VHH binders against Bifunctional adenosine 5'-phosphosulfate phosphorylase/adenylylsulfatase HINT4 (HINT4). Designs and how they scored, part 8

Target 1, 146 residues: Bifunctional adenosine 5'-phosphosulfate phosphorylase/adenylylsulfatase HINT4 (HINT4), of Arabidopsis thaliana (Mouse-ear cress) (q84vv6)
Amino acid sequence: MAGVNQACIFCEIVRNPTTTRLLHTDEKVIAFQDIKPAAQRHYLVIPKEHIPTVNDLQRRDEDYSLVRHMLSVGQQLLQKDAPQSIHRFGFHQPPFNSVDHLHLHCFALPYVPRWKAIKYKSLGPLGGFIEAETLLEKIRPLLSKV
Key: E = the ipSAE of ESMFold2; O = the ipSAE of OpenDDE; V2 = 0.75 times the mean of E and O plus 0.25 times the DockQ between their complexes.

## First folded at step 3 (VHH)

Design F6 (framework vhh_8h5u_2)
Fold by ESMFold2-Fast, scan of step 3:
Structure F6 (fold): chain B 146 residues (1-146), chain A 125 residues (1-125)
Amino acid sequence: as target 1 above (146 residues)
Amino acid sequence: EVQVVESGGGLVQPGGSLRLSCAASGLTFSSYSYTMGWYRQAPGNQHERVAIISRSGSTYYPDSVKGRFTISRDNAKNTGYLQMNSLKSEDTAVYYCAADEGYDYGTWETDYDYWGQGTQVTVSS
């Protein structure tokens, strides 16, 4: 079983969410609040399947659909819980992640305290934080065979 | 309360080695997901990044120490280490350990919520 037997904190939450209140659960993903929120709202959306990082995603329909679904879940949660706030969605690119299980950060801004914004800065071509829409463009699948 | 305590500093000859230790206490279950880093400040200079390690063991080093310093961690003990080899006089500084309990905290100085008091490293004959 891919991921379920690994020493991974998010795989443990998927199996046993005893101390974690789930904001969403479906066949593919779960969502919950970050243990140390960096904004008015700070949610994480993770796949139930263990995918270590954004670098493990390919230009394939399954990967694209997964990330799009993660983004959709995050957008729905923040629209419900913080509809008047500016929302931001993205991923930390290695080595800037602390957990090697793919997770989408969902923020209702502003960052709290405000200097936490630096943790979520994009470094452009050098990496850092990548916005979900930018990642989706990078893994966009090829056109249909017609 | 979270505390970070450094040890292992001292006086060493140029070309010598030292191992610094960083013990983090008071961390919750979230300690399984924290990032640890080492920073230094020489007399009259700004703080500078020395090394970063994620929970999973991914590392980063600036060019000034790359190939000479190695960061590692023991997650069961909530302890980080900095192995410093081929030390130069310009490595003389107070070395600080930093830790953050959150998921995917960044690698910038101001990102870390918990800092140690510092340990002095002096490289001289």
Scores: ipSAE 0.013, ipTM 0.350, lowest interface PAE 7.7, mean pLDDT 78

Design F7 (framework vhh_podentamig1)
Fold by ESMFold2-Fast, scan of step 3:
Structure F7 (fold): chain B 146 residues (1-146), chain A 122 residues (1-122)
Amino acid sequence: as target 1 above (146 residues)
Amino acid sequence: EVQLVESGGGLVQPGRSLTLSCAASGLTFSSYTMGWYRQAPGKQRELVAAISRGSTYYADSVKGRFTISRDNAKNSIYLQMNSLRPEDTALYYCAADEGYDYGTWETDYDYWGQGTQVTVSS
């Protein structure tokens, strides 16, 4: 993969997933459980290509399709594993993201313990956690006109 | 009783180096993932570097400048900080997390030290 970074632990998981049980794998993404789940279910969906953060995404078909696919995978997994729960999907925005490899957090609520909700709070104009649907609107490609 | 004790912080000029140390007690050290977090005023706490049994992680802001290492015989980890910048000014925390399979470095660590202040200024 053109975007694979040797120094990144998530890139290492992409190359050598033997220490991580994958919930999903395809041509573009893999999914696995967070090792310290913050909710009843807490999955991560990451691209195989190394994209550091949401700020590295542009308003182009490739980026939009990738994020939409990541969300679709997360939705399918939680619908299968926790269909009765409320689901939440989003990303930590820099500087609030501690791992610089794009990853979608997929939660089946409630948060466990409940105080962990503060880690995933949107801070409005200051950033923080961004819902996946909100990110998709921000990176939506412009329609081509004649 | 688990204790993590940081040392090595201080005031340094830009471009200089500093080594932080963290000594752990009360846990089976070799089994733990160890990390260094930092928090500057008005900023969120961020993971700077982490080390598991065979893997290391570095935040993009410190890659190529900082090196994390561990000495299991001494129950200690170290953060070698080179080419320090004013933006590295923060309270630095040692953290320990029980676990084997480290699928993410963003984990909420089980144990925390009191922190050591690093100030980079002229």
Scores: ipSAE 0.000, ipTM 0.136, lowest interface PAE 12.5, mean pLDDT 79

Design F8 (framework vhh_gefurulimab)
Fold by ESMFold2-Fast, scan of step 3:
Structure F8 (fold): chain B 146 residues (1-146), chain A 123 residues (1-123)
Amino acid sequence: as target 1 above (146 residues)
Amino acid sequence: EVQLVESGGGLVKPGGSLRLSCAASGRTFSSYAAGWFRQAPGKEREFVSAITRSGSTYYADSVKGRFTISRDNAKNSLYLQMNSLRAEDTAVYYCAADEGYDYGTWETDYDYWGQGTLVTVSS
């Protein structure tokens, strides 16, 4: 935690959601449309708690449950709003994330314009965009760790 | 509908310093991800530095440790402090802004551009 989180744009949306039309809100997350959509639909699902990046997530039940819940919300929204489109869900890994508040990108394809697909490519060991299901595999809780 | 105007360019000797300014009219810089690009004669335009809406800063490897990007939302201005200037820093420097939450390293990531300001580093 970097003292006061008032400089974080997503923390500001959490505190004052009237500046942004919310597609979903619950005890843990909110969802809204990206201000500059990169696809036919481009939604963001963010935790109300300030978590800077995917690298701040650990192999523990609370982190796993949070990401799974974020994915569930994104899936429900796109199934409602774009049921016939192909959907993609994922995160930018540092240094490619631009806002230091964890956010799940939810896309109903195609990308607009189409070359934006490059920005959301997975680069394997080099990092880049990580699919939500792949992240869930990486942070899956270990059976016993003591 | 933001207009960007750069200033502060000029002739400076190697090892010198310059501070570039970018003034925005219309919306404040806190509403944008913003960045600096440069284009040397006969070269393509290249990324120099960016600042996100949240204030995170990013730099091209060629300028890390020498250049510092900052913004002053009250003055609606973006700055690039350039220290330890080298002959290879000679270029027209452009201010750019995007309404998206993400910063960009490609020209096509930015919606708004200034006219450019020339920086010449020579003996």
Scores: ipSAE 0.014, ipTM 0.385, lowest interface PAE 7.8, mean pLDDT 82

Design K02 (from S04a with R53Y T109S; framework vhh_sonelokimab_d1)
Fold by ESMFold2-Fast, scan of step 3:
Structure K02 (fold): chain B 146 residues (1-146), chain A 124 residues (1-124)
Amino acid sequence: as target 1 above (146 residues)
Amino acid sequence: DVQLVESGGGLVQPGGSLRLSCAASGLTFSSYTVGWFRQAPGKEREFIGAISYSGGSTYYAVSEKGRFTISRDNSKNTLYLQMNSLRPEDTAVYYCAADEGYDYGTWESDYDYWGQGTLVTVSS
């Protein structure tokens, strides 16, 4: 008797991207359009490795390099596809994630419809959406051992 | 065809409890954020809360000290709202809604599919 598997949908896309058109793929990440774009362009960059949320990232070279690479991919895609637009990059922080797999939102603004801006608003120290650059500062590796 | 059907509403006395159910069909339920909204007479539709694709996380916007709990059973394509310590101000039509989005929506416009609603009346 087959059980119901509640496995991560993004892990499924990584294993078998049957209906998802990939905008980018490399050894570490893939990129694709959000299923419900909230802006003129709305891309997601995800690690192939299953990392549930931003809270699972540590101040380590591996984690920092991964997030930098994700941001670089998102920046390159939006520079190619929407060079005139203002670009914004960030992550939802728990509890706002519905898919428990780390994903960088890459927006070519404006938001469509415009009130979607509220969904992607940073609440500062209280949480909400975190800009990619702010997350990089937060997970920056500690001083060298020299 | 996508269908969401709420049940479990009714008349309950203040301090009582109700469990609402929402049965989903015509969609891949485990690939949706699902949530509850309510609308009291003469008021706009109000977000109660939503639950992640797997049910592993929940966000509540209208939670009175943990009185409401949202859960889901993906094997049964069913969403639940457990309501405890009910008050007259909880009187409303309760709607379930489904959102294809990968992150929680808190606005009516974020949700793709809606049920017809079930009436909850809290009075003596």
Scores: ipSAE 0.523, ipTM 0.757, lowest interface PAE 1.9, mean pLDDT 87

Design K03 (from S04a with S31Y Y104F; framework vhh_sonelokimab_d1)
Fold by ESMFold2-Fast, scan of step 3:
Structure K03 (fold): chain B 146 residues (1-146), chain A 124 residues (1-124)
Amino acid sequence: as target 1 above (146 residues)
Amino acid sequence: DVQLVESGGGLVQPGGSLRLSCAASGLTFSYYTVGWFRQAPGKEREFIGAISRSGGSTYYAVSEKGRFTISRDNSKNTLYLQMNSLRPEDTAVYYCAADEGYDFGTWETDYDYWGQGTLVTVSS
């Protein structure tokens, strides 16, 4: 909520990159391995700016560009590290996010162990995990079409 | 050293209510997803529910949803479990646990730190 300052583990990682091995860093995002990987590769891409959840994103060029950039970084990392694997990219939608700092999950499948797949199940219009491409379509600015 | 200490257990009659507390020392709860498990004698440890780092999101096991409420106070490094409409089958040792992972843990193996437990007996 506006005006509330909370402790955030991902903001802490942004402030102190020496505590976490970064796979990528630029002016807008950082990427690192999930502390408890759920797949053969499990990377997280997060914005340096504190954005709590996907529900805080709007149909604006700035938000669309950020998510597209996050996806691009995740795709580049997995293409480098696991080019032969099937890749999956997405976000937990509230209330399923345990860290209130926007983070893109980047998986090189399969899930390890296989039953971890249940954590990342999409419930369609009912919520759950949302694919990155689906989120991009939902926040696509009206004036940027064609 | 890391220590989680549960309190508030005891004997309660069917239909009664009880509130458990879990206080942490040696770690800061705001950096953890924290949750509750229970274990009846001779049975496996069962997940009750968990609460996100900020307290904004909760995840409950279906059987406990609606009767049990999890809350936290990060300023006091304390986790709570409010239990209502208690039944004899709720009799168990209740454990608090902390998970450093970034997703909600629902299995015992997902959790990194554990309390020693507090006994709740629901009996006439």
Scores: ipSAE 0.489, ipTM 0.724, lowest interface PAE 1.9, mean pLDDT 86

Design K05 (from S04a with T33A E100Y; framework vhh_sonelokimab_d1)
Fold by ESMFold2-Fast, scan of step 3:
Structure K05 (fold): chain B 146 residues (1-146), chain A 124 residues (1-124)
Amino acid sequence: as target 1 above (146 residues)
Amino acid sequence: DVQLVESGGGLVQPGGSLRLSCAASGLTFSSYAVGWFRQAPGKEREFIGAISRSGGSTYYAVSEKGRFTISRDNSKNTLYLQMNSLRPEDTAVYYCAADYGYDYGTWETDYDYWGQGTLVTVSS
């Protein structure tokens, strides 16, 4: 089982960001640098609300809007800080997330060192890393269909 | 200093079972994803499995799934590997490893702290 909310390090950062420099904060999300950067720029965007994993997201306007907003924040930060780099955005899917609080990885590539690419490899339907745009397609609210 | 110490290795007959332990000092396992790797003579180090930082998930390499089980006892700051139906091919030095990142991988370069290893020999 995931730990209780008081044991969640990201919930703690949301409440007490004293030792973490926030790159962004708004009503819904905060952004900060990953504790173990895998690229020259490696940012995390997290919701202030405790959502454990991508599997807890549904095809709902609220969830879709949240992930879209997280992606937008990450894109704006990397465009500001690393405009010449190729950017990559995504989530680790269970079981690979070690902290059970939804977090978007935002990379200014290349990975440093290069073999960090293995940690962020997509495994298709078996899981692993999921691109943010792929997740958005997966949780897109139901639209009129054939 | 951070130290991970494996124990419980030794000689076991084919078909037997063995339980390895990994005790940590200078770090608290609940702040780490923790896993097991092994290295047989002349072969590359291979991933066996890991438990997430939250303790909510466990992942196993396909070849070991069903025979090996990883568990932790947070009150003892100890990680375990239960090995069943052992085969001569399981003969290796077994290592525990810890990853302080917010996500964990299956490659040895993802892990920050390593034990010195414990030898498991499966032989008649």
Scores: ipSAE 0.524, ipTM 0.754, lowest interface PAE 1.7, mean pLDDT 86

Design K06 (from S04a with S57R Y104W; framework vhh_sonelokimab_d1)
Fold by ESMFold2-Fast, scan of step 3:
Structure K06 (fold): chain B 146 residues (1-146), chain A 124 residues (1-124)
Amino acid sequence: as target 1 above (146 residues)
Amino acid sequence: DVQLVESGGGLVQPGGSLRLSCAASGLTFSSYTVGWFRQAPGKEREFIGAISRSGGRTYYAVSEKGRFTISRDNSKNTLYLQMNSLRPEDTAVYYCAADEGYDWGTWETDYDYWGQGTLVTVSS
């Protein structure tokens, strides 16, 4: 990926959120509604730092803490906005991401329309969509005590 | 007034090549995921492939991999489909489409803007 931070649409939202209503902002992440929601609720949580994909995350405390924080923000937002719905959280693994800026999908199910479930299906060893908790286990620091 | 205009279609012999172009006015392709679809006579419109906003990623339907390549020219606000080793079954109207969504669009309903299409006929 030859994407420059300046050319990244999510980096642009971080710098200048003019037409994007932020659902959350803090030192590390922002959250906003997907421009084309695929479910009853469809939020994105992104780091302010430009990290292209899940493959750029390593088994280290900084990366683990970031993803855990992203998941926490997504969970809090959906618990507030859709407490009665089943929630799902995950990432598209390359090549299935079209934006090269790490973004957590946060869904209040059901998918709308229902067939969009295929878009967010895990393909096992072939990749596809990865659940946030599965990614956290994958990047758990090797020297972690807990 | 948004307009997408395809060009480069025509009659070609089996085994031949064509490069289709899609020029945009009223929108900038770098703000959209842009894709190609085709519709053969009597068939549904099918997805060929798409290119990301940055141009750094492409996503192809399995059946089109290897013979078709999608690219863009940032200086011309133009999208391309390079078609090689054409077969009679590639005969179709080819459409350029733009999607403001952040996920890959693979269905007709995922796309916001469409061209009028350009006919590609691969003889017998």
Scores: ipSAE 0.577, ipTM 0.782, lowest interface PAE 1.6, mean pLDDT 87

Design K07 (from S04a with S57T T106L; framework vhh_sonelokimab_d1; at its last look DockQ between E and O 0.61; V2 from the best seeds 0.00; counts 0 for: pae E 2.8 > 2)
Fold by OpenDDE, look of step 4:
Formats: structure tokens, C-alpha cells, sequence
Structure K07 (fold): chain B 146 residues (1-146), chain A 124 residues (1-124)
């Protein structure tokens, strides 16, 4: 069963979905618009389970499947709402997160204003913003279940 | 009617320590990322650090080198800044700020509410 943190604002959204306009909801994730969008579309996909950060993910089927699902949902939403835009998907890596609940950023580019791009810069081994596909490779199980 | 009120500023000798507090009212404190800025005389306001809503994550300006520690008590609607090994160049007005956004805030424009500031003077 999904873990919940009562002090977490995103868990609160999960518990009280009527307080936020949801773009998507299923058994595992919800999606909503960022309250300070940094692009023409800026959606967040979060798991209903409280997972603090990307560093809490492990190389196991469950985590890989979850992130893959998050990405899939984000892709579907942006394909629907902004099909002609360049899409970007990724996560902030600690310590640069203000909400300690795993959340996928889904962008329909360009950034607005453009300088916002700085906040989502990948810094390679130094951290920063990690692309969703990069994270998936990082947490891919060594042995795949068929 | 949101208010952020800093306190704890004063005169301290080099090498000394000081703990600042920021009392928040008129908002749901736990729903905001909060942080500290400072502005020295004749200089631009600069970011010191911030803390996530739950307090589980903190991030600082590189220049702090572990001298400063930010914490929060959501039950008291209070943000803290522990400053150790203070230097004359730390002399400034220190501001607390609150960010409603879900992203981390490193810039002044990220923050929605500000305190009036409290003066810290480091001098022998």
C-alpha cells in the first residue's frame, strides 16, 4: 500500500484531489499543472505513494515501472495538449527540490520566460536536473522480468 | 495579511555565533518553501539558503561552506538561521522569504513574501 506523509503538500493533493485540478489520475499517479508554470505547458506527475526524491528510488522492477508510468502519463498529456511543441521530462535532484515528494516535470517548450531554463539545467555528475530517460537507465533492474 | 518578521539580529564579534528567527503569520507556513537572503551595505541582496516545506531538504549558497544552517518548525510557523564563525563581511540586513512555488528558489523573484529584515553587525 502507498505510503503517506501527512506533512507533505503533494500527499495532501493526493488525499484531497478536489483542491487541485487534476489532469490525470489512476491507481498509481496523479498529474496537475504547476502553479508557477515555467513553460507554455508545465505539468507535474507524482506518485500517490510518498517517495521523497529520486535518490530514494532503487534498481527494482517496482520503481522502474513507476517512473516509466509517470513518464508515459506525462508524454500522453503533452502530446494531447501541446503536440507541436518540444517536450522535456525530468526530475530535480537533491538538494534542489522544494517539495520532498517525487515529481516529474513535464515541459512543452519553450520556457517562459526563457531564463527559467537555468532552473532545469542538467549538471551531469554534479546533479541538477536529470532527464527522465536518464533516470530510467539509472534505476533499470539488472535482471528484467518477462 | 501575510507577515514575516525577523528577529535575533544584533552586534556580534568576529568568530561569534548568532541565531535568527523568522515568525510567519497570515499563511499556511508548511505550504511554503522558505529561505534567507541578506543585503550588505552598497551590495545587492544575495541568497543564503532555503529549506523545503517539510524541512527534509536544505540548499545553500556555495559561499557559506557550512557556517550557516537553516531549519524550520512548522508547528511554530518559524524559520531559523544559525550562523557560526561570523565574519565582518557577514554584516548585512538579513531577510526571510516565502515561496509558494513547487520549484526550488534561488532568486529573489522566486519568493512571494518578504520580511522587513534584521540587522546583523559583525565587528570587533
Amino acid sequence: as target 1 above (146 residues)
Amino acid sequence: DVQLVESGGGLVQPGGSLRLSCAASGLTFSSYTVGWFRQAPGKEREFIGAISRSGGTTYYAVSEKGRFTISRDNSKNTLYLQMNSLRPEDTAVYYCAADEGYDYGLWETDYDYWGQGTLVTVSS
Scores: ipSAE 0.778, ipTM 0.889, lowest interface PAE 0.6, mean pLDDT 94
Fold by ESMFold2-Fast, scan of step 3:
Structure K07 (fold): chain B 146 residues (1-146), chain A 124 residues (1-124)
Amino acid sequence: as target 1 above (146 residues)
Amino acid sequence: DVQLVESGGGLVQPGGSLRLSCAASGLTFSSYTVGWFRQAPGKEREFIGAISRSGGTTYYAVSEKGRFTISRDNSKNTLYLQMNSLRPEDTAVYYCAADEGYDYGLWETDYDYWGQGTLVTVSS
C-alpha cells in the first residue's frame, strides 16, 4: 500500500478503519478517539501517508498545508463535541512520541486524571510537547529566491 | 492467554551489571509499548522506562537515565533491560509490562499486562 507502513499501528487503522470508529475521514487524514483518553475528549488526527515525526516535516507548502488541515479538522471536531471546553492541540516531539506516525493530539480539557497533564508539557528549547500553532510557524514555507 | 515472563535476575555485587529479559506470548508484541517497573521492599512500584512499538524511541525516568538501557527485539517477542553500575538501592523485584496506549505509560495504571517479576539483589 502506497504511503502506508504495514508495521505501524496507525497505518493499520488507515488500512482497516472498520476496527476503529472514525470521527472524520478525507483524502489526506483520518481522526479518531485515543484508545486511552487523557482528557474529557482526546482525539487524534493522523495523515493517511506514513510520516514518522514532526522532525520529518519541512518548510514547504505541502507539509504546512497538511498540518494546517490536521489542526482544522481537530478544531472542527472539538467545536462540535465540546464547544464549552478549553481546547488544546499539539504533537509529541521525539523522543516523547511512542508511535512513529505523525499524530495531532486534540484535547477538550481538563485532563482526566489531572496529573496526566505532565505528559503534554512543553519543555521549551529542550523539546517535549509542541503546540500545533508553534509547529506551523516553524514549518512556514521559505520565501522564494526568485 | 497473554504472558510476560521476566528472567535474568539474581545476586550481584555493587558496581556490577545485569541484563534482564522479558519474553512475551499470546499477544502481538509489536503492537504494544513495553516497559520496566521495579518495586523495592516496603515501597510502591516505580516506573523505570518504556520503549516504543518500533524501538525507535525510549522514555526513561530521570533517576534511571544513564545507567539503564531498554531495548526490544520484535522478531523474538522480547524486551530487555541492561543495568550497569548497580547500587544497593537498585535491589527490587523488576517487572515488565505492556501498554496498548498510543502515549508512553508512566504509571502502573496505564499498563494492560504484567509479568510476575524477577528479583535483583545488589549486595556485597
Scores: ipSAE 0.605, ipTM 0.799, lowest interface PAE 1.5, mean pLDDT 89
Fold by ESMFold2, look of step 4:
Structure K07 (fold): chain B 146 residues (1-146), chain A 124 residues (1-124)
Amino acid sequence: as target 1 above (146 residues)
Amino acid sequence: DVQLVESGGGLVQPGGSLRLSCAASGLTFSSYTVGWFRQAPGKEREFIGAISRSGGTTYYAVSEKGRFTISRDNSKNTLYLQMNSLRPEDTAVYYCAADEGYDYGLWETDYDYWGQGTLVTVSS
């Protein structure tokens, strides 16, 4: 019977891209369309490395650079594909991340249907969906005084 | 040939407990978010809660928080609903459902596969 072992579906997409049409591929990340889009355009940008959630990111140059790159890729894709739409970029925080592999949601709005917006509501300090720029501020490396 | 089959329903007295099971076949169970819905007589089907692919996180409708616990065993392809402190208003047909999307599901339209339901009656 299938499903007796845990498997990461995003790691499988990274390993075998012929099963998913990729919008972008580079050394660090891939991007593809969400299979159940919640907006006029709904792309995912994921690291090739398996990082479970935003909670596994720290104030480190490597983590900050990775998230900034993911955002840049998402911005570039939506600017090319939907330049006249309002764009939104962010991450689900636990427990709302259904896939345990870090993925940036990239939306060209509006949501379809519009009530899908509830899934992506930011709750501020209480959690919920976190805007990519807000996450970048939280993990920005601190300056050294030495 | 996907099948979801609920079991464990029946008559229970108020204040009692019941555990429902949902056996899955014909799909890669660990690749789905799975959840529970219920439909009371004459009412629309309502979301109870769901559990992530790995089983590490659960989320519940606000109205059902605290009395119900959702769990899954991916090695047995089975989803569970533990219901405690049952009340007459919990009387309903209970359905399990599976969502193949990459996002969490809240509505009937988010779920792709459905069981036939198991009846839970809470009455003295």
Scores: ipSAE 0.368, ipTM 0.679, lowest interface PAE 2.8, mean pLDDT 86
ESMFold2 (binder alone), look of step 4: mean pLDDT 81; pTM 0.831

Design K11 (from S04a with R53F D110E; framework vhh_sonelokimab_d1)
Fold by ESMFold2-Fast, scan of step 3:
Structure K11 (fold): chain B 146 residues (1-146), chain A 124 residues (1-124)
Amino acid sequence: as target 1 above (146 residues)
Amino acid sequence: DVQLVESGGGLVQPGGSLRLSCAASGLTFSSYTVGWFRQAPGKEREFIGAISFSGGSTYYAVSEKGRFTISRDNSKNTLYLQMNSLRPEDTAVYYCAADEGYDYGTWETEYDYWGQGTLVTVSS
């Protein structure tokens, strides 16, 4: 257990992006390039709210809307910057996340160098990397009040 | 300048335990993924495991999982490796390494800073 007040590098980027060029910012999320890109384009979309991992998301309208918005931002950025590339969007599931702040990986493939594909491989039921669309299905709200 | 200094190596009997430490200076320790590698004479350097920025998550190589535990104390700028049930084939120089990247590195080339290493000898 890390503790509630543990320093978080992504929370610091949210507060003061002094060394980080933001590709997008709005009331809920920011987007920026990964510090060590694993592909021709490698962007991260993070919530301004500190949510540690995908396991902290519930089948709620707020959580579903947040992840959907994160995916939308990533898709718009890659469509602008790499429209002819194959795009891939997903999250590391614990214990594979090195930073304990929810972040969507947005790739314009291919991976560079190509062996980095193994870092972002889904292990199916065993975990690993989860595609954003798969996560959205998993956290879809159970019932609408409407 | 950045320095990583390993300590705690030595001679131990098979079945014994050791705790290695790695003291970091010259960097904001909590902003680095840190991990352990080892190298036996005549062998390539192999990945043991790594720990997240906060210490909340660890990633281990399959070969040593269950016997080795990685932890960190960001307030002391220190990384630890607890080694249990040691075997003669664990004899190696153990290195700590730091990576500013946001994903776990498993290859030597992914790490930015390295310690000088500490020798662990498991006598038969």
Scores: ipSAE 0.497, ipTM 0.748, lowest interface PAE 1.9, mean pLDDT 87

Design K14 (from S04a with L27R T33A D99P; framework vhh_sonelokimab_d1)
Fold by ESMFold2-Fast, scan of step 3:
Parts: sequence; structure tokens; C-alpha cells
Structure K14 (fold): chain B 146 residues (1-146), chain A 124 residues (1-124)
Amino acid sequence: as target 1 above (146 residues)
Amino acid sequence: DVQLVESGGGLVQPGGSLRLSCAASGRTFSSYAVGWFRQAPGKEREFIGAISRSGGSTYYAVSEKGRFTISRDNSKNTLYLQMNSLRPEDTAVYYCAAPEGYDYGTWETDYDYWGQGTLVTVSS
């Protein structure tokens, strides 16, 4: 319905980065701190291209490369900012993403408060949190697309 | 910050249908995912389902899947829960709720802003 559409908040951050303190920016992605951090460090890495969810990713070089790059950026940031902490990287799978723009969660543990760990559990059949490495395996490019 | 107010509850016969509304105060409703929960007498709050900011993603608890539908109209700052084939076991106070972060889940602790609830009674 016309007029029901809303601006994507992450697309807005991409267009107007001065509204958000960026931790990283390059040709493909930007990174910034979550507005409600759930851990000692809680960063988000998002593609500049609007990709709604992990379900929009396919087993192709472009998608695999993008997610691998997102993970690399998140790993570099946490290694710089929290090298002694345990790091965790992953995505909420649909339907649990409130923003329909792909975003990688990057945590330097522990969770704050500690019970936030429940929100980021990987529960498989419920479409909960998926670790970045697990997603990369799911979208690993095929040698033949038959 | 968002204020949520549920409405549309009432008495309905078994097998009937009812649509609940959740009206948001403030200009940031379109910035939140929203979920529905219910609490039956003597029970804990249970998750019914949730919808993303754009309405592009929805999830329903397995027990309610197929009978309940969540939708939203961001131009009216309103969330809806359509309930069909109602049973006496659906009698509860129904709540809408929103997380303050960019993601949501199925647990009560994932949600930060809550309405006061609207009572649905399924009885002859």
C-alpha cells in the first residue's frame, strides 16, 4: 500500500553516515556499534547494498565473498578493541531480524547483562541466531550450478 | 521510546474470530519490530508471534500457527492480530510488545516496551 513503506534505518545510515559513528567503512560495508549493546562490545557490520535477510543469500561467489568480508571486518575490529575477549559472530535468521537489512552481530563477550545470552542462542529449527561460519558453509559456492 | 495500547478484546464464542489492534503513540513506531504475547489465568506470558519493521518477516509460535495472523500498518502506527477458530484455551490477556534493539526473539526478555493488555474471553 502506498505510504505504508518506511525507510530502512540501515540504508539511511549508509546514505547519511554522519548521523552514526562509523567504526569502519569501505566500498562494500560499514560497521558501527549496536544502539543497545548486548555485550562489552557489540558491533554491527552491514552491506551498503540492501540485502534483506540471510535467506536472500545464495551459493554464489558474490554472496560468499560479501559475508566473508563482513566477518573479516568484524574480526579485525574486535581483535583491535577487545583482543583478550572471546568473540562471537552471527546473524539473526528471519523472522527474528527487526531490521530487514542484513547485519552481522560481532560480540566481545561476556554479554551485558549476562542473561542476554538467551537472545543470541542458536536454536536451529526456530530460525534463531546462526553463527557466521555456519552461514558461510551454507552459502559456499558450487563448482557447477546444475 | 514507544507507548503501546491494545484494544479489540472481548467475549467471543468458540470457533469465532477476533481482531486485536495495538496502537502506538509517538513518531517512531515504524522503527520497531512488534510482537504479541498472551497470559492466561495462572500461567506465565507466552509468545504468540512477531513482525519485523517493514512487515517483510513474520514468525508464529507453533501452537498458534495457521490460526493467528500478524500484520501492521505503519501509516496508522497500528499493529494487528487476527485470531481465527478461537478455543476456550485462547482465553487470556493479550499484549503487544516492542524491542529497543534491532533484533527480536521469542522470549519475554527480548522485549522492552509493553502495552497494558486487552482481555479476550472465549466462552459460550
Scores: ipSAE 0.081, ipTM 0.468, lowest interface PAE 5.4, mean pLDDT 81

